VH-VL binders against Uncharacterized protein y4jR. Designs and how they scored, part 12

Target 1, 151 residues: Uncharacterized protein y4jR, of Sinorhizobium fredii (p55518)
Amino acid sequence: MKTLIVEDNPKKRASLVEYYSSEFPSDDLEVTSALISGLRVARDTKPEFIILDMTLPNYSPDENKGSRIELMPFAGREFVMRVNRMSIKTKVIIVSMFETFGVAPRLITLNSLDAELRDRYPNVFVEAVHYSQAQADWKTAIKNARLSLDR
Key: E = the ipSAE of ESMFold2; O = the ipSAE of OpenDDE; V2 = 0.75 times the mean of E and O plus 0.25 times the DockQ between their complexes.

## First folded at step 10 (VH-VL; framework fv_daratumumab)

Design i3 (from h4 with heavy chain S35H A50V; at its last look DockQ between E and O 0.07; V2 from the best seeds 0.00; counts 0 for: pae O 11.2 > 2, placed apart)
Fold by ESMFold2, look of step 10:
Structure i3 (fold): chain C 151 residues (1-151), chain A 122 residues (1-122), chain B 107 residues (1-107)
Amino acid sequence: as target 1 above (151 residues)
Amino acid sequence: EVQLLESGGGLVQPGGSLRLSCAVSGFTFSSYYMHWVRQAPGKGLEWVSVISYKGGYKYYADSVKGRFTISRDNSKNTLYLQMNSLRAEDTAVYFCAKSPFRYGSDLYFDYWGQGTLVTVSS
Amino acid sequence: EIVLTQSPATLSLSPGERATLSCRASQSVSSRLNWYQQKPGQAPRLLIYDASNRATGIPARFSGSGSGTDFTLTISSLEPEDFAVYYCQQRGDWPPTFGQGTKVEIK
């Protein structure tokens, strides 16, 4: 199976790749770290599974990393929308270090984003989960999503 | 110790072709994105191309798109640059360079080879 | 693509002096600006990554600062081996681009 990881944080990226490669050693795994390169690889290689970060290199005018302006569309949401329009047979899971996005009054939680993407892109989007080095919930979510493709 | 060693440079006429190689040791080559960066004589540095750790992603500077092809052989720990339709403006020292982290195109270069000179002249 | 403009083009200084090198980006790169040193006939060597982090083995006399569009490399007290050309390089947007270089030479 062809799987694409799109993630720019080096430690999280290594953690995702190490887990995935250990769990699914026979899968063909490719990794990119930006929105445009991720979309190009998705179009050209048509991966069957995509593990995606919500916050990818997109220019932000706010240098304070604790405060974010929501730029429509978000990189991860933009990615899902554009992959959906590619009409490729793929499933996307979002794994995020953050549980909130944007700036008041338009603050979005990871849970509300999960609900939106499930509603709008049910054939492509699986779920959004929180990444933590201390917790294994994201590992379980990745594994369950990947195993569902064997059916 | 990390080592990158370029070879395959030389003199070539305009319109000609050349293939550069970069032999790698001292790290797990198959885990890293690799780059080519060039420097024209007496000039600054210009990024040329990148290839993903398994070779599935390739991206090029506009100045070389359609003429250059980056590739790798992970079983031989070797990076390649196939250069076709060479022009005088391609004259440069060509460096291979390593992305700093496993599995990503983090766009700074923590280790560089010594470079190989390509001269395009009639 | 993002243009980096380094100033001055040449710094003529004596050993022991402080060197201050500037790099200005045409668009914000946040903190995603790197610095390299290059001596004649050698490959570039990474000094500073992401504005202020020293690369492995780089002495403490090298420091970087700045964010957005304006960045500075400081060498607090020049050693004889520090006379070289210095390049800034951005990773804030594709493609990565370099400044034109600042030559630090012996006065």
Scores: ipSAE 0.006, ipTM 0.597, lowest interface PAE 10.3, mean pLDDT 86
Fold by OpenDDE, look of step 10:
Structure i3 (fold): chain C 151 residues (1-151), chain A 122 residues (1-122), chain B 107 residues (1-107)
Amino acid sequence: as target 1 above (151 residues)
Amino acid sequence: EVQLLESGGGLVQPGGSLRLSCAVSGFTFSSYYMHWVRQAPGKGLEWVSVISYKGGYKYYADSVKGRFTISRDNSKNTLYLQMNSLRAEDTAVYFCAKSPFRYGSDLYFDYWGQGTLVTVSS
Amino acid sequence: EIVLTQSPATLSLSPGERATLSCRASQSVSSRLNWYQQKPGQAPRLLIYDASNRATGIPARFSGSGSGTDFTLTISSLEPEDFAVYYCQQRGDWPPTFGQGTKVEIK
């Protein structure tokens, strides 16, 4: 299975890669670190499974080529939306170190975002889970999501 | 209450080194991107560096790249800025600043410290 | 990098008067423009984020507007504590940059 990981944090990225590769060594894994590069790879390679960070830079410093760089707190949501529009057969799981987004009274939790994306993009979006180095819940979520694709 | 307290500033000769610290309280330090911003005497503000909440993401202004190193110790709730090869133009008040966690890693600053003065002079 | 130009350099007004501060970007920053207040010897304080959103605890007399390249900070009625230097800051492009500041001083 072709899988894409989009993660800008080197440590988290390494952890995700290490775990996924260990659990699914036969899968073809591609790794990117920014929104636009992730979308490009998604478009070009049409991965069946995508592990996505919620907060991403639009570009990496090395690949912006004069484009504006910013850290986007809702990059994952935008990613899912755009991937959905591509009409590729893929499933996306979001793994985020953030728990809340926005400002009161319009504070959005990761759970709320999960619900929103499940509602808006049921064909593409699987779930959003919190990432913590101290907990393995994100591993279980990724594994279950990946295995569900074999059914 | 969010508090940021810089320290480590002082007088240093050109080519010298200095390490700044920023002690924080009132928020979960490890959940926020942190920044250094400096202000030369009588001048405006200049962004210097950013570090991610886990320290795996670090970037610098071109003016300090290769000379400054940003780091953090989440167990101590402290942000650091190692400044090497200091130049006269590095003379400034250095502020540590906090990114708003609720907004992800947006590049603006909701809280600032009072700053610490670094003077580079022969 | 994006250059932010603030005007006027100095604004002399009396308490109770309306203050209008301008920030112009060398290129579009969308709505990713913030405003800070700094008093002598003090840390900057966030006033407005993303062009028009008041930060927590900021009085209603402060408002921001604009998009693209032209932005405005308005203080509807100046209070004595509002006399300070105001900076705009963009996050629309890397690196983040600040304007040179506008000093609001008492007439």
Scores: ipSAE 0.000, ipTM 0.604, lowest interface PAE 11.2, mean pLDDT 91
ESMFold2 (binder alone), look of step 10: mean pLDDT 94; pTM 0.953

Design i4 (from h4 with light chain R32Y; at its last look DockQ between E and O 0.31; V2 from the best seeds 0.00; counts 0 for: pae O 3.2 > 2)
Fold by ESMFold2, look of step 10:
Structure i4 (fold): chain C 151 residues (1-151), chain A 122 residues (1-122), chain B 107 residues (1-107)
Amino acid sequence: as target 1 above (151 residues)
Amino acid sequence: EVQLLESGGGLVQPGGSLRLSCAVSGFTFSSYYMSWVRQAPGKGLEWVSAISYKGGYKYYADSVKGRFTISRDNSKNTLYLQMNSLRAEDTAVYFCAKSPFRYGSDLYFDYWGQGTLVTVSS
Amino acid sequence: EIVLTQSPATLSLSPGERATLSCRASQSVSSYLNWYQQKPGQAPRLLIYDASNRATGIPARFSGSGSGTDFTLTISSLEPEDFAVYYCQQRGDWPPTFGQGTKVEIK
């Protein structure tokens, strides 16, 4: 299976890649670090499974040098919308380090984004889960989502 | 010793087809991105196509999309380029090239083959 | 697509001299600029990756620098085997592209 990871945080990306490649070594895994590059790969190669961050930069950061880059807090929502418009057979899971987005008083929770995306894009979007280094819940969610595609 | 050995070049007529092969040894072939890069006689280098380590992600330069197909057989340590609907502009030495990474289409090439000449004439 | 412009087209120097080769990108590629050497009838050889990192087995006289749009390859003291064509290549934006080359020849 072709699986795409779209993740800009180097530590989280390494953790996702290590887990996924260990659990699904026969899958063909591709990794991108930005909204635009992720969308390009999705359009051109039509991955069957996508593991996506909610907050992403538009363009790939320079990982050779430390930098503070501008992140788009709702890039994942835009990604799902644009992939849905591509009409490709794919499933997207969002794995986020953050449980809230935006600034008070207009905060949006990960749970409410999960509910919105499930309602609006049921053929593409699976779920959004919280990422934590200390907990394995995101590993279980990724595994279950991936295994459901075999059946 | 890392070796990349291209074969299958030759003279073809416009509109014809040709299949290039690249036999690989000296590294774990199934772990890395592979590419084809070409060089027209007396000219510079042009990236043509790339393929992911398991073969599922395939990328093409705009000039060859729809005419060329990259593939690999990891059990035979061999990279392929099927070239259809060939044009005079495709005349070049075609190099097989390795990238030093398993993931990411942001390519650079740490090992190269010696190349095989494709001539599209008349 | 990012255009890489190399200068000069030809650099005529003697052994022992310092060579400075320039590569300018049409838009920023961050640090994602690579350098290759190619001798007549041979395959290219990777010298420098990601602006400043020497590839395996490349002598210390080769160094790279720059970021954004302006990059240089420096050969601190030319050896006889260094007379060749040098290409820059970017991986900062899709698709990967090469410069047109700088020929370093014996004066």
Scores: ipSAE 0.516, ipTM 0.846, lowest interface PAE 2.5, mean pLDDT 91
Fold by OpenDDE, look of step 10:
Structure i4 (fold): chain C 151 residues (1-151), chain A 122 residues (1-122), chain B 107 residues (1-107)
Amino acid sequence: as target 1 above (151 residues)
Amino acid sequence: EVQLLESGGGLVQPGGSLRLSCAVSGFTFSSYYMSWVRQAPGKGLEWVSAISYKGGYKYYADSVKGRFTISRDNSKNTLYLQMNSLRAEDTAVYFCAKSPFRYGSDLYFDYWGQGTLVTVSS
Amino acid sequence: EIVLTQSPATLSLSPGERATLSCRASQSVSSYLNWYQQKPGQAPRLLIYDASNRATGIPARFSGSGSGTDFTLTISSLEPEDFAVYYCQQRGDWPPTFGQGTKVEIK
């Protein structure tokens, strides 16, 4: 199975890759670190499973094209939206280190984003889970999501 | 110590085929992107192809698309480049090149092999 | 694709002298510019990555600077082993591309 990980944090990315590769060593895994590069890979390779960070820079070095790199707090939401438009048979799980997004007083929770994306993009979006080095819930979530694709 | 060793180069006629190999050691092969970069005699460097660590994703320069196929066997720590429909302009030393970061897709190259010469001539 | 133009084509200097090599990109590559050294009959060796970072094992006399479209490789004091061809390479846009090279030769 083709899988794409889109993660800009090196430590988290390494953790995701190590875990996923360990659990699913036969899967074809690609890793990107930005929204646009992730979308490009998704478009070109049509991965069946995508592990996505919510907050991502807009560009990776390979696709910067001289544009300013900026961090997008809701990049994951945009990613899911765009992938949904591509009509690819894929499932997306969001794994985020953050539980809240935005600026006070209008903070948005990860749970609220989860609910939104489940509602808007049920064919593509699986769930959003919190990433913590201290907890393994994200591992279970990823594993369950991946295994569900084999059904 | 990181080592990259290319092989398979030689003389081939236009339209012919050749398969290059790159044997690697000194690092976890399956964790790195690998690339082929070539250098025509007396000329500069040209990126040719790249492959993801698991081999699921492959990239090619426009000049070789449809003719070259990059692959890898992680169980053998070997990178391959199948070259079909070879042209005179494909004549070059072909280098195997390692990307720097584990689980990264950055296409610059921290280690290179010695290269293998491919000569396409009638 | 992004075209990298290196200058000068040839730089003739003596040991101990300062070498300044230029690489100009047709479009901005941010800081994603790398430098390689290649000696005759040898593979390229990474010198500088991302404009200004020395690769592992690279002597301090090598330094890189620049951003956007203009980059410089400086060798503060040339050693005999530094006479070679130097290439710049960008990864700021797809596909990765190399400059045509600058030959640093003994005067």
Scores: ipSAE 0.097, ipTM 0.765, lowest interface PAE 3.2, mean pLDDT 93
ESMFold2 (binder alone), look of step 10: mean pLDDT 94; pTM 0.956

Design i5 (from g6 with light chain A34N; at its last look DockQ between E and O 0.56; V2 from the best seeds 0.00; counts 0 for: pae E 2.4 > 2)
Fold by ESMFold2, look of step 10:
Structure i5 (fold): chain C 151 residues (1-151), chain A 122 residues (1-122), chain B 107 residues (1-107)
Amino acid sequence: as target 1 above (151 residues)
Amino acid sequence: EVQLLESGGGLVQPGGSLRLSCAVSGFTFSSYYMSWVRQAPGKGLEWVSAISYKGGYKYYADSVKGRFTISRDNSKNTLYLQMNSLRAEDTAVYFCAKSPFRYGSDLYFDYWGQGTLVTVSS
Amino acid sequence: EIVLTQSPATLSLSPGERATLSCRASQDVSSRLNWYQQKPGQAPRLLIYDASNRATGIPARFSGSGSGTDFTLTISSLEPEDFAVYYCQQRGNWPPTFGQGTKVEIK
């Protein structure tokens, strides 16, 4: 299975790659760090499973500098919308370090984004789950989503 | 040490086909992205195509999309380029090139082969 | 696509002299600019990756600098084996592209 990880945070990206490659060593894994590169790879190679961050930069960050870069808090929602329009057979799970997005008074929770994306893009979007190093709920969500594709 | 050896170049008429091979040694071939880069006689370098470590992710320059197919056989440590519908503009030395990344398609090339010449002429 | 413009087209210098080669990108590529050396009839050789990092086995006389759109390769004291063509290459925006080359030739 072709699986794409789209994640800009180096530590979280390493954690996702380590977990996924150890759990599914036969899968063909690709990794991108930005909205634009992730969408290009999805369009050109049609991965069957996508593990996606909600907050991403437009362009890949300069890993050597380590400086904070401009992030788009709803890049993941944009990604799902555009992949849905590509008409490819893929499933997307969002794994986010953040549980709230935006600025007061228009704060949006990860749970409400999950509900919106499930309703609007049911053929592509699976779920959104919170990432933390202290908890393994995101590992279980990734595993369950991936195993559902074996049917 | 790292070695990359291209073969399969030659003379071909426009519209013809040719298959290039690149035999590699000195590194774990199945761990890295591989690319083809070409150089027309007396000209600069042009990236042509790239392929992921397991071969599932394939990328092409716009100038060759739909005509060229990149592939790899990790059991034989060999990279391939199938070139169809060849044009005079495809005349070049074709280099096999290694990237130092297992993941990621924003490429640079740490090792190169010596190249094989493809000439497309009537 | 990002266009890389190298200058000068040709540098005529003697051994022991300092060579300064320029590469200008049509858009900001951050630090994602690489340099290659190519001798006549030979394959390219990676010298510098990501603006300033020397590749394995590259002598200290080669150095790179710059960011954004303006980049420089410097050879502090030319050796006889350094007379070659030098190409810059960007990986900051898809697809990867190369400059047209700067030839460093013996005066």
Scores: ipSAE 0.552, ipTM 0.854, lowest interface PAE 2.4, mean pLDDT 91
Fold by OpenDDE, look of step 10:
Structure i5 (fold): chain C 151 residues (1-151), chain A 122 residues (1-122), chain B 107 residues (1-107)
Amino acid sequence: as target 1 above (151 residues)
Amino acid sequence: EVQLLESGGGLVQPGGSLRLSCAVSGFTFSSYYMSWVRQAPGKGLEWVSAISYKGGYKYYADSVKGRFTISRDNSKNTLYLQMNSLRAEDTAVYFCAKSPFRYGSDLYFDYWGQGTLVTVSS
Amino acid sequence: EIVLTQSPATLSLSPGERATLSCRASQDVSSRLNWYQQKPGQAPRLLIYDASNRATGIPARFSGSGSGTDFTLTISSLEPEDFAVYYCQQRGNWPPTFGQGTKVEIK
């Protein structure tokens, strides 16, 4: 199984990599840190499972290509959309440190995003889960999602 | 000691095919990205292709996409490059190169083989 | 792709002299710039990685500096074995690319 992790936070990325590689040592793991690089890898290599952060920079700090680096709060949504357009056989789970996005009074919850993406992209999107260092729910979610691909 | 040994180079006609091999030793082969980098006679270096530690992720330069296929056999500690539809501009010494990374496609090369010469000529 | 331009094309020096090689990137590559040495008929050898870190076994006379778009490889005092072609390489942006090389030759 080819799995891609797209995560810009070094600590969270390390945690995801450590957990996943430990739980699924036979899988081939790739890691990127930005939206564009993640999409590039997805396009070029067609990973079967993608663990994705919702909030990502457009480019990695060293991959600006002359463009300004900006943090995109809904990068994950855009990623899923673009991947869906690529028509690759893949499943995406979003793991986010944030439960709410945007600015009051127009806050968007992770749950609302989950529902939206499930509705819009049922062939690609699995679920969005909250990441917490204190809780292991995200591990269970990732594991279940990954195992479902073997069925 | 890290060792990379390329083989399979030779003379081939345009449109022909060739398969390169790179035998490695001195490190855990299955833990690292591997790449092919080529150098035309009297010219500089050009990255050609890269492959992830387990072989699932393969990357190619635009100049070789659709024609070259990178692969690896971790049980044999061997890297391969299948080259099809060869062109004159593919003439080069092909180097096997090791990367220090297990994950990620941001590549640099900490060890190189001696290279094998591929000549495409009618 | 990012174009790396090295200068000068040829550097003629004597043993014991200081060599300064430049590599300019067409775009910002942060510190993800590497230097390689290649002697005639040999494979490239990694000298410096990530702008300023000496690779294992590389003598202290080799040093790298720079960030963003401008980088420098310095050989503080040239040894006879240092006369070779030097390439810079960036890994900041995809795909990885090399400079055209600087030949350091004996005067």
Scores: ipSAE 0.741, ipTM 0.909, lowest interface PAE 0.8, mean pLDDT 94
ESMFold2 (binder alone), look of step 10: mean pLDDT 92; pTM 0.944

Design i6 (from h4 with heavy chain L107F; at its last look DockQ between E and O 0.04; V2 from the best seeds 0.00; counts 0 for: pae O 9.8 > 2, placed apart)
Fold by ESMFold2, look of step 10:
Structure i6 (fold): chain C 151 residues (1-151), chain A 122 residues (1-122), chain B 107 residues (1-107)
Amino acid sequence: as target 1 above (151 residues)
Amino acid sequence: EVQLLESGGGLVQPGGSLRLSCAVSGFTFSSYYMSWVRQAPGKGLEWVSAISYKGGYKYYADSVKGRFTISRDNSKNTLYLQMNSLRAEDTAVYFCAKSPFRYGSDFYFDYWGQGTLVTVSS
Amino acid sequence: EIVLTQSPATLSLSPGERATLSCRASQSVSSRLNWYQQKPGQAPRLLIYDASNRATGIPARFSGSGSGTDFTLTISSLEPEDFAVYYCQQRGDWPPTFGQGTKVEIK
């Protein structure tokens, strides 16, 4: 399986890569750190599975000095919309460190984004799940989503 | 000891074809992205192509896209570059190069072969 | 694609002197810039990766610095074996590209 990870946080990215490559060692894995680079790889190589962060910079950050680039809180939603428009056979799961997005008084929860994306992009979007180092729910969600493609 | 050994270079006419090989030892070949990088005589370096460790992701420079095909045989620890529709500007020493990470595309190269010369002329 | 411009084209120095090689990118590559050494008739050798990290086995006299668009390779005290061409290479955006090289000649 051709799998793409799009994640800008270096520690979270390493954790995702470690888990995925250990669990699915036969899969081919590509890793990007920004919205634009992730979309380019998706368009050009047509991965069958995409693990995606909700909040991403447009362009890859300076990992050695931290990023001064503004993060887009809804980059993952934009990513799903644009991948859906590509009309490629892919499935996307969102794994987010954040459970709320935007600024008061118009905060949006991860659960409401999950519901929106499932409704709007059912052919591409699978699920949005919360990431934490202390919990394994995101591991189970990734595993279940990936295994569902094995028919 | 990491070793990369290219072969298959030679003289070919414009429009012709060649297949380059790179025999690899000293590391787990099937776990790493590999690349081809070329250097025209007296000129600088140009990245040509890269391939993921299972072969599912393939990348090409615009100058060779549609004419060159990268592939690998992990059972033989060998990287290949099929070059079709060759042009004079493809004349170069072609290097096989290893990426430093086991996963993800990373287009810098911690180990290089000694190269094989491809000359395209009539 | 990102163009890397190296300067000077040729640097003539004596053994023991400090060499300073410049690489300028047409747009920011963050810290994703690498340096290679190529001696005549040999393959390139990785010296510095991601702006400032020495590759395995590279002597401490080689150091790299910079970020964004301006990068420097420094050889603190030139040895006779440092006569070579030096290339910078970016991996900040596809496709990876190289500079045209700086030739370091021992005066």
Scores: ipSAE 0.305, ipTM 0.777, lowest interface PAE 3.9, mean pLDDT 88
Fold by OpenDDE, look of step 10:
Structure i6 (fold): chain C 151 residues (1-151), chain A 122 residues (1-122), chain B 107 residues (1-107)
Amino acid sequence: as target 1 above (151 residues)
Amino acid sequence: EVQLLESGGGLVQPGGSLRLSCAVSGFTFSSYYMSWVRQAPGKGLEWVSAISYKGGYKYYADSVKGRFTISRDNSKNTLYLQMNSLRAEDTAVYFCAKSPFRYGSDFYFDYWGQGTLVTVSS
Amino acid sequence: EIVLTQSPATLSLSPGERATLSCRASQSVSSRLNWYQQKPGQAPRLLIYDASNRATGIPARFSGSGSGTDFTLTISSLEPEDFAVYYCQQRGDWPPTFGQGTKVEIK
């Protein structure tokens, strides 16, 4: 199975890669670190499973040398939307270090985003889970999501 | 009010190590690129390193690549610079510098700390 | 990397006089040039960004102009507090670099 990880945090990315590769060594894994590069890879390689961060820069430093890289707090949402438009047979799980997004008084929770994406993109979106270095819940979520694709 | 406060400077021997810290307040730390800029005594300014919002991207001047490591702890509103294998030419006041735009990576600096002096001498 | 050359190295003037500082880039940086002021023992202070925009709180007597490779910082009428070192900095290409500085000193 072809899998794409889109994660800009190097520590988290390493953890995700290490876990996934160990759990599913036969899968083909590609890794990107930004929204646009992730979308390009998704388009070109059509991965069946995508592990996605919610908050991502729009471009990687290599892609945008104009010193205007922007952090997109809801990049994951946009990613899911765009992937859905591509009509790729894929499933996306969002793994985020953050539980809340935005600025008060309009804070958006990860759970609310989860609900929204499940509603809007049921064919592509699986779930959003919280990432913690201290807890392994995200591992279970990824594993279950991945295994569900074999059914 | 934006405040940047560097610490950790001091005297170190060549080949030694030092860790600088920059405590920030007055803005949403995790929303801004941060940089270190240094100034040798009686000399001009030299950009040293930069780090993205969550530390996903790190940048270094060629002069410090492989020796310096920039990092940040957003939960503590603190920027760090781990300096290893220090050389005499690393002697400088090290400034913590903030990029101007939230969620932007424009590499100019709207706020600076007062700096911390690092002296590398035998 | 882009080399910024500032001139003159030292500018000796009296209060009330006009100061004109030059910054020349080894290659085009478009309008992505900034100016900083640094007083002895102090951190640099942003004066001008993107060639011609005054930073917040910067007096109107400071102005920037230029594009491409040639830039100018002008202080229309020097105040006593304006005697300092001025640096230009480019972000038009990686890595960001600074000029060597121009010292504006009292005559």
Scores: ipSAE 0.012, ipTM 0.610, lowest interface PAE 9.8, mean pLDDT 92
ESMFold2 (binder alone), look of step 10: mean pLDDT 94; pTM 0.952

